# VH-VL binders against Regulator of G protein signaling loco (loco): the designs that were tried, part 1

Scores and structures below are computed, not measured.

Target 1, 177 residues: Regulator of G protein signaling loco (loco), of Drosophila melanogaster (Fruit fly) (q9vcx1r247to423)
Amino acid sequence: AALECRVIVGYLGTIEMPKQISHSSKLQTVRSCIRKLRQEKRQPTIVLMCITPDSLSLQSSSGGVLATYSSARLNFVSSSSESENRFFGLVTSAVHNTQIEEEYEPSAGSAAAAGHISISHSCHVFVIDTKLIEHAQHLQRAHEFRLQCTRDPISNLCLEFPNNSEYVVNLVRSMYT
Positions, changes and structure headers below are counted from each chain's first letter, unless a header gives other numbers; antibody chains are not in Kabat numbers.
F, E and O stand for the ipSAE by ESMFold2-Fast, ESMFold2 and OpenDDE, each averaged over both directions (binder to target, target to binder). V2 = 0.75 x the mean of E and O + 0.25 x the DockQ between their complexes.
[cut] stands for letters that were removed.
Atom coordinates printed by the task and the answers are left out, and those that the model quotes come from them; centres of patches stay.

## First folded at step 1 (VH-VL)

Design a2
Fold by OpenDDE, look of step 5:
Structure a2 (fold): chain C 177 residues (1-177), chain A 126 residues (1-126), chain B 107 residues (1-107)
Amino acid sequence: as target 1 above (177 residues)
Amino acid sequence: QVQLQQWGAGLLKPSETLSLTCAVYGGSFSGYYWSWIRQPPGKGLEWIGDIYHSGSTNYNPSLKSRVTISVDTSKNQFSLKLNSVTAADTAVYYCARGGDTYEIFSNPAYTSFDYWGQGSLVTVSS
Amino acid sequence: DIQMTQSPTSLSASVGDRVTITCRASQGISSWLTWYQQKPEKAPKSLIYAASSLQSGVPSRFSGSGSGTDFTLTISSLQPEDFATYYCQQYNSYPLTFGQGTRLEIK
């Protein structure tokens, strides 16, 4: 059986990141994105996040797939902070072939339009519902998503309803790194 | 980059009304609370109040009876009026982006001040 | 109103020193605390939000910790440009409130 992790999270939105972001700046950018979306007072959309070795997908309560990201597109994941552990950001990358239409002045020879490959990054921000940690609290939500809860024997918590964003971040990192 | 520019009268007599305006450039006016904060000379910071782009306001209870904050979304501006000023109202006044009241999963969500105006010194003198 | 109390009110330190400033809330504010740096005749600058999240462009020598009622700002190695007044501010509930400030002076 293919390794699959499932977690219920709230989706806040997506922000486009600057085209050139150093690895060292990714964390700061994610934190800024989280802050931005919180300021916009967006209501979270409850989604099921399915994490497999090949892809990460977001599903609605109706079972519809809202988004699918191949593992190759998953670039970075991080929590907001150690103290604020409800929010996390997932960065996905996309490759764009920008054909620079060099306006060929007629006189200069057929220099092959060197297609510049540009990479874009998007930050997807999620939030953990801390009111759904207890099994009794998330029974209805589990039913809506047709989930059977898996109880962790150590914490006695259901794996599908994480109590903090670090748990989800670790799941994603462990799967793709 | 988001920039806040503020203007208004700097010298007032007691009992007059303080009036300041802040304009927002280089960013979205919508989706944020916009605050006024003041700082008496050599003292700390005091939050006066905020306004959302929809016109919803929150005021510091200590100033509520004298304070009015308004917004002009067509100009991306918000203003502060403080009535019946006294010497105690002498301060540098700042406009800032920040402040929020929103529930996420029944938990309140707030934000801090990330952009500030240059400040306006208002002196109340007889 | 939530009262924010900083400690110390002032301190002297040398370049290269480790500096710690504390902020205490009169009631629980979760992690909704921001640290600001203010230089003379300038507006405050946000350093850390959500108690421990570093603001973009802020040097890594700054760090924040704490939750509930007790919070700490740490400068691991003080630089010449770090001499300023620092404020904590809670945004857990209205009215928003600031600490009284901590003046960091050169020894």
Scores: ipSAE 0.009, ipTM 0.566, lowest interface PAE 8.0, mean pLDDT 88
Fold by ESMFold2, look of step 5:
Structure a2 (fold): chain C 177 residues (1-177), chain A 126 residues (1-126), chain B 107 residues (1-107)
Amino acid sequence: as target 1 above (177 residues)
Amino acid sequence: QVQLQQWGAGLLKPSETLSLTCAVYGGSFSGYYWSWIRQPPGKGLEWIGDIYHSGSTNYNPSLKSRVTISVDTSKNQFSLKLNSVTAADTAVYYCARGGDTYEIFSNPAYTSFDYWGQGSLVTVSS
Amino acid sequence: DIQMTQSPTSLSASVGDRVTITCRASQGISSWLTWYQQKPEKAPKSLIYAASSLQSGVPSRFSGSGSGTDFTLTISSLQPEDFATYYCQQYNSYPLTFGQGTRLEIK
């Protein structure tokens, strides 16, 4: 009855974004973050992404919650491109209410001086392991995360082991937009 | 290899207009921000402003009332004009290449300078 | 304006020493920081961008670290050619601003 979607993804890393991003440039910004982390050749950390109407969380195989983002913090999500559909980025926002004695010195007329509020953005980059699509191939992984697979009656594949980033992107967009 | 060559008048009297030009060789002019930066003798660096190849500009607020940066894409050149100079404007002036479209997140503030001109000493007499 | 403060202002070290230079921003700049080397009567040369990414052609003895407000440039084994002034520069927001510089003198 409770709406909860779970997907196994590889976490590559997080890039802090510039404070000033126009809405029209968010797609290109996410693509740049994906490109940067791919060039660093990081080994992905396998995580369980749990998507509910109230939040999105990342969990380890040991059962620990690594991160939780309330729905209010979920700013933007996008894949890398139509021809490379294994990577996606998730942008989260944080609102800061800075103390007056903080060494931060805003420029004249800045919004920070008016309300002591600043917004920061982070881009979290993920990858899909397409070799885990077949049920026999992901059984050990499902056991490690204590998952009972949910079969899609159309494709006969497990929803928790997606075959492309667009599935996850659309799932997040549907939940929060 | 990208190279920036700059030129312009080096000796000025107070109230005159500083004018410098920078030409870009060995690389693409399009897709980058192009900046002017100055360094008073024996002191640190100050960013003056930049221009995108489309003509869009950003200026340091401390200089905005006196500065104009322009571009001539047909010549792969960009220029600095600084009006009403005083002795405080005596400095070495540099042109520099900033961030490109693919690596700047589409935000001009995401700019580091990878290629610099040779520098031009501008002296404003008293 | 974001103020960038470098420490130390000057530093004297011997060939082969490990040298560290710090840069502190007056507010968070994420990883949007570049380190430059400037030799006398020459333009600055970019060493490190995005706080930790080494520019092409820069020797591997140079490295950068940090995020937020506190950043470090490290030279793991100082060479005679490393005599120079070093600047940090933030590019998180306009106006773009530089640290005051750190002059490295080889003993």
Scores: ipSAE 0.000, ipTM 0.447, lowest interface PAE 19.4, mean pLDDT 80

## First folded at step 3 (VH-VL)

Design g04
Fold by ESMFold2, look of step 5:
Structure g04 (fold): chain C 177 residues (1-177), chain A 125 residues (1-125), chain B 107 residues (1-107)
Amino acid sequence: as target 1 above (177 residues)
Amino acid sequence: QVQLQQWGAGLLKPSETLSLTCAVYGGSFSGYYWSWIRQPPGKGLEWIGDIYHSGSTNYNPSLKSRVTISVDTSKNQFSLKLNSVTAADTAVYYCARGGDTYDFWSGYYTSFDYWGQGSLVTVSS
Amino acid sequence: DIQMTQSPTSLSASVGDRVTITCRASQGISSWLTWYQQKPEKAPKSLIYAASSLQSGVPSRFSGSGSGTDFTLTISSLQPEDFATYYCQQYNSYPLTFGQGTRLEIK
C-alpha cells in the first residue's frame, strides 16, 4: 500500500555496459550511452514507466508489460547533463547462469557440468518530450495509456508528463538509491 | 515566429541545373534537420533530402546521384541543386523544417512543422 | 521504402458531417506519422504529428488515431474551410514517404 509513480517516457534502447565499473565511471558511461543512441537516431518506443518501492516496470499503451526490474536490480540512474534536460539512463544488473564448452581446450575428464555465473550491467536510455507538458496537448496520449492525470497542486502540471529528466531521475533515486 | 522564405529560378531547359535557396527567420537554425520536398502539379509529395546544420546530409535514393543540399550557417540558409533536369522534375519545390533533434514525439528524421512558400520550377521540352 | 496508401482518393461530404480518412503503411511505423492539410496553391500545413498529437493552433475537430500500419484522420464536424487535400507521411525511416493524398470536397 505504498506510493506508485507513473511517467510517460520514450525508450530509445539498451546498451550493455562493462562488467565492472566504478561509481564515478557510471556517470560518464551513462552519458556515452545517451550520445550513442541519439546519434543512431532511432525512434523511441513510447512507454509508461511505473515506479514503486519494490520495482520499476515498463508498459505499452496496450497494457502489456515490456520489462520489470526489481529494486535489487536497479543500480544507477543519471541524466545526460545539467544543460541537456530531456535524456536519462537507468542502469540495471542481471545475474546469468550460463554453461560454456570450450572446444580449444579439453576438459580435465570431469563428468559434472560446470555452471558459469556472470553479472552483466545494462544501460537503458529514455527521453522526455517537453512539448506535451500542457494538458490539452497530452490529452490523447493520456487516453491511449488509460491514464487519469495527477495534477501537481503547486505547478498545476500533470505529473505523468514531466517537463524534464531531472524529475524522473530524482524520483527513481528517492525510491531506490 | 519561424518563417522560411525561398527563391530561385523557375524556368529551366532539359539538362540544366535546378538551384534553390531557403532562408530561415525567427528561430534557431541549429538543432533541426532542413528538408527539400517537391510536388508535381496536381500530384503528391516527394521528399528529396535533408541537411543538419553541421553539413551532414541524407538523400532520397531515387535522386541521390543528381542532388546536392548545402548549408550556410552564417546566413541561416540552405540550398538545393538538382543536376540534369528533365520534364519529370517539373514541380513545386518546398523547403521545410524537420523536427527538433531533441524532440522524440515530434520525431527525428522528421515531420515537417514549418514550410516555405513554394517555388514552381518548370522544365521545358 | 515504406509505401503509404490513403483511402479514399476523393471524398464529398456536407458541412457538419463526420469525415474519416485512412492511411496504411506497407510495414510497421509505430506512431511516427503526420497528417497534413494542403489548400490550393499553398504549402502543406501540419495537423497531427506522432499519429495522434494535435499540432498547436489546429482546431479540436481534427483528431488522429492508429499505430503500427493503420492510421485514421477524423474531422468530427466538417466546416467549409476544411475543403483541402490531406496527406499522411511516415517518418519512421528514410526515405521519408507520403501518401498519395485524399481530396475532400464540401458539398
Scores: ipSAE 0.000, ipTM 0.534, lowest interface PAE 11.6, mean pLDDT 81
Fold by OpenDDE, look of step 4:
Structure g04 (fold): chain C 177 residues (1-177), chain A 125 residues (1-125), chain B 107 residues (1-107)
Amino acid sequence: as target 1 above (177 residues)
Amino acid sequence: QVQLQQWGAGLLKPSETLSLTCAVYGGSFSGYYWSWIRQPPGKGLEWIGDIYHSGSTNYNPSLKSRVTISVDTSKNQFSLKLNSVTAADTAVYYCARGGDTYDFWSGYYTSFDYWGQGSLVTVSS
Amino acid sequence: DIQMTQSPTSLSASVGDRVTITCRASQGISSWLTWYQQKPEKAPKSLIYAASSLQSGVPSRFSGSGSGTDFTLTISSLQPEDFATYYCQQYNSYPLTFGQGTRLEIK
């Protein structure tokens, strides 16, 4: 049975990242995205994040799949720097085939449509509900998502309801690292 | 509390090399991109290039062939060299901080939040 | 290169007026836009970053909006200290580029 991890998180939004991002700048860019979305004071959308070795998916309480990303599309993940580490950003990549129709120059014959491949990056920002610590507090949310809590014997926490983003970040990193 | 102080020659002849240095005080040098920006008298702003603390540089293609930006992390300084200057290079030159660190939330090139005092460089025969 | 075009190049307004400045990018830059204010013989000051985020210490009468190619800086009620030149700047792609500037003068 493929190892699957499930976590309840709040989705804040997605920001298209600058086209040119060096590896050294990824962390800073993600932090900027987190800051941007936090400043907008968006209400988080509660989603179920399902993590397998091959893919990451987001599901709604109705069971609908909102998004699926293969491990190959996962580029970077990092938590925020606030004391509670509630926020984290997930960077995904997308490949686009752009066909540029060059204007017909009569002298040059048939306009050769040169297709080039471009890669874009998006930062998805999530938040952990650090108030949902006790199992009793999870029951309603778990029910909504048709989940059963899995208790970690070491931390005594339900795995589906992490108390900070580090747990999730580490899970996701294991997919593309 | 971060302060940028810049210095260098302000009067040049054509074909000479412009040389400016910017020193950073009161803040971390690491984790930011450091830029040079110029403004001809009465005109707009032109980005020249930047450098990361690791030494990675980006240059404006319009100036790339003549521009060199360097960094001295031990002194928290970065410098600009512009070769073969002409009258068109007459401008106020600014050093500025860009990008962000994790703890300061300044944003990746979101803004130039701290600037040097500016250096007027005049190129005249 | 991404060209940034501001409108208008100059405008006159009175204290208390609502002022709007626009900036258009030659291609999509998402929300990676900063607005600056520059006073004579001074370095520019950052006002708005990420198109709509207010820089720390900037009065709330300043606001930014827009995404993609069209952006707007708004001053809800012009104050005497607001007369200056304003620039937009994109940081979606290198090279970083600025708008030509908008000079805001007292009427």
Scores: ipSAE 0.014, ipTM 0.587, lowest interface PAE 9.9, mean pLDDT 87

## First folded at step 9 (VH-VL; from b51 with light chain K30Q)

Design D5
Fold by ESMFold2, look of step 11:
Structure D5 (fold): chain C 177 residues (1-177), chain A 125 residues (1-125), chain B 108 residues (1-108)
Amino acid sequence: as target 1 above (177 residues)
Amino acid sequence: QMQLVESGGGVVQPGRSLRLSCAASGFTFSDYGMHWVRQAPGKGLEWVAVIWYDGSNKHYADSVKGRFTITRDNSKNTLNLQMNSLRAEDTAVYYCARDSEYIFTGDYGYYMDVWGQGTMVTVSS
Amino acid sequence: SYVLTQPPSVSVAPGQTARITCGGNNIGSQSVHWYQQKPGQAPVLVVYDDSDRPSWIPERFSGSNSGNTATLTISRGEAGDEADYYCQVWDSSSDHVVFGGGTKLTVL
């Protein structure tokens, strides 16, 4: 049986970070992105997050794949350390090779042309709708996404409708770190 | 124009009580967390307490915990600070300040974007 | 228990750039906010969330935060910028607001 975890989350948006991100600034980046998107008061887009060892994907209720991130692109995931843990951020990386200086041959004197590698980062922000913990409240969403709930045998809660961001953050970390 | 106006300051003896109020206008008071911040004469800012938009959650500085109570009445657009067992070190200008709007998706910025002009509390014999 | 450390004073000539630092252990993981307080007046928010500015604050005010230091930068300093400046965070481990000790900016 293939290992796949599915959770319903709200997608708030993505903030592009052209600056290189050090490890020590990643939590601040997630917190800042969450704050900025909260201030916009936008409605989340409800998506199915599918988490496998190879990739993390986002799907619409119509079944369309909105985004797929291979495990190699998953840089960082965290929730806020504030008391209310409904939000989390996922930082993805993209590697760019720039080869513009390899096309030039010096005419006056020799200079070593070097390849330029750049990395860009994006912070994707998500929210957990805690009202969906109750079975009666999540029935419509389960039908929309054609889900069968996976019951936790201890808590009897549906794993696809978690009650906080820390569950999802820990799941992503365990899969990809 | 957004305004916060503190009142209720004065001179009191140690061990007595005092109640401060803050009247808000020009914004939807029930959408915002509220703080009290104090400043002793010639000193820096010292945070006192915060209360969330609906009064459901409160936090206090250790120096006032157990003696001060922050409350709000959203129907009257007022923030209050009940100060019991006052000490000389409570002497300060007390400001009320507005936190960022409580966003439907669920938190505060924990920065104070609107401040009152303050009310002076002096605790002395 | 979390402590923010600011220099007690900074001086600049008119037209020069002032930099006011706020030191804290791993402050780069926190959201840092900055307030200006002129004598006899209430504080005014000038920078929030490390680098964002209220719309009424001149673009000459900017902020950064990384590692153990946050910095408020005031370009082209003016006499009207003379004030005390405070940095501030929310410390989620204690559920407290923490202010720095303040920095007096003098424009000579």
Scores: ipSAE 0.000, ipTM 0.497, lowest interface PAE 13.3, mean pLDDT 83
Fold by OpenDDE, look of step 9:
Structure D5 (fold): chain C 177 residues (1-177), chain A 125 residues (1-125), chain B 108 residues (1-108)
Amino acid sequence: as target 1 above (177 residues)
Amino acid sequence: QMQLVESGGGVVQPGRSLRLSCAASGFTFSDYGMHWVRQAPGKGLEWVAVIWYDGSNKHYADSVKGRFTITRDNSKNTLNLQMNSLRAEDTAVYYCARDSEYIFTGDYGYYMDVWGQGTMVTVSS
Amino acid sequence: SYVLTQPPSVSVAPGQTARITCGGNNIGSQSVHWYQQKPGQAPVLVVYDDSDRPSWIPERFSGSNSGNTATLTISRGEAGDEADYYCQVWDSSSDHVVFGGGTKLTVL
């Protein structure tokens, strides 16, 4: 696996899911999130996704880091469907220590407030810009992000500008699963 | 392999009702919005209605508002069009079509990438 | 309501380039899509998002959009290209799909 993979994608948004999602429902959840954001007519924000074995980060064209997720937080990634290959969702987890404010009834001994650990999930939705596949089409975008394109010798396409979401999904899976 | 098949067309009198159906196959039906488009004999294409993937949003052409109802059953991969108070001007071939969009231009550009063969509706006395 | 205007007919000789225009107020800011319809058949998407083409559509079909005019260009016109062509946009102000009036292309 490559030490680092970089891809330009459109970020549509994040949907917070307070409860833990079962493995069997992850795909359905991602699809639902994608459909929801599409229905809301969200405008994509173009971001650079940097994928390393240790973390996944999102960067703006100004070079600012918008988000960083450790590999341990990456829970699930999938395209919407086989027929719709532009969209994909990334599910991340977060651990929260909820201090149960036990109503101090004075009489019961100092039972150590067992902090309940809760896990929340977030679905981050991305989209591939199909108009940026050809090198001539994405030159300006590459410049904006200070990217040097890497040519795939087989497809003759630039690795930084994927032609479908499955490519990105496979990159993420190969790094963390 | 993607296919849309319309049914339910026929000859009806003005003021009557008709229900069209569209059966989808070869793709995940619940992932897509769906459209009805009609074409009067010898005339151009006229958009009729759209329904969102989960049926939560619907839009209609002004010419059919209040008379037509678009619905879908994702468990059966079916799109429907209930047509009430039919008029002579509703005479047309009715197509169902799958929705698609481009979202990077600031304005969503919706279009139809898969079409059925159409079903003929004739409203006459 | 948003209106798209097409010429009713365009004629070209075989091997020549056909250009079908679609006029609309500031249409260049919209995404324009084109459909081909042959007699007795359903419409077929030939160009979408101004200039993109389905993989099964020949490269002879191209699109452009700027200002107040979108154009479908069919290079090296063939007899099989004879059909009605419709431009289409999504009117965000009304949430309506809008079609042009259609253009009959004749290949002489």
Scores: ipSAE 0.468, ipTM 0.816, lowest interface PAE 1.1, mean pLDDT 91

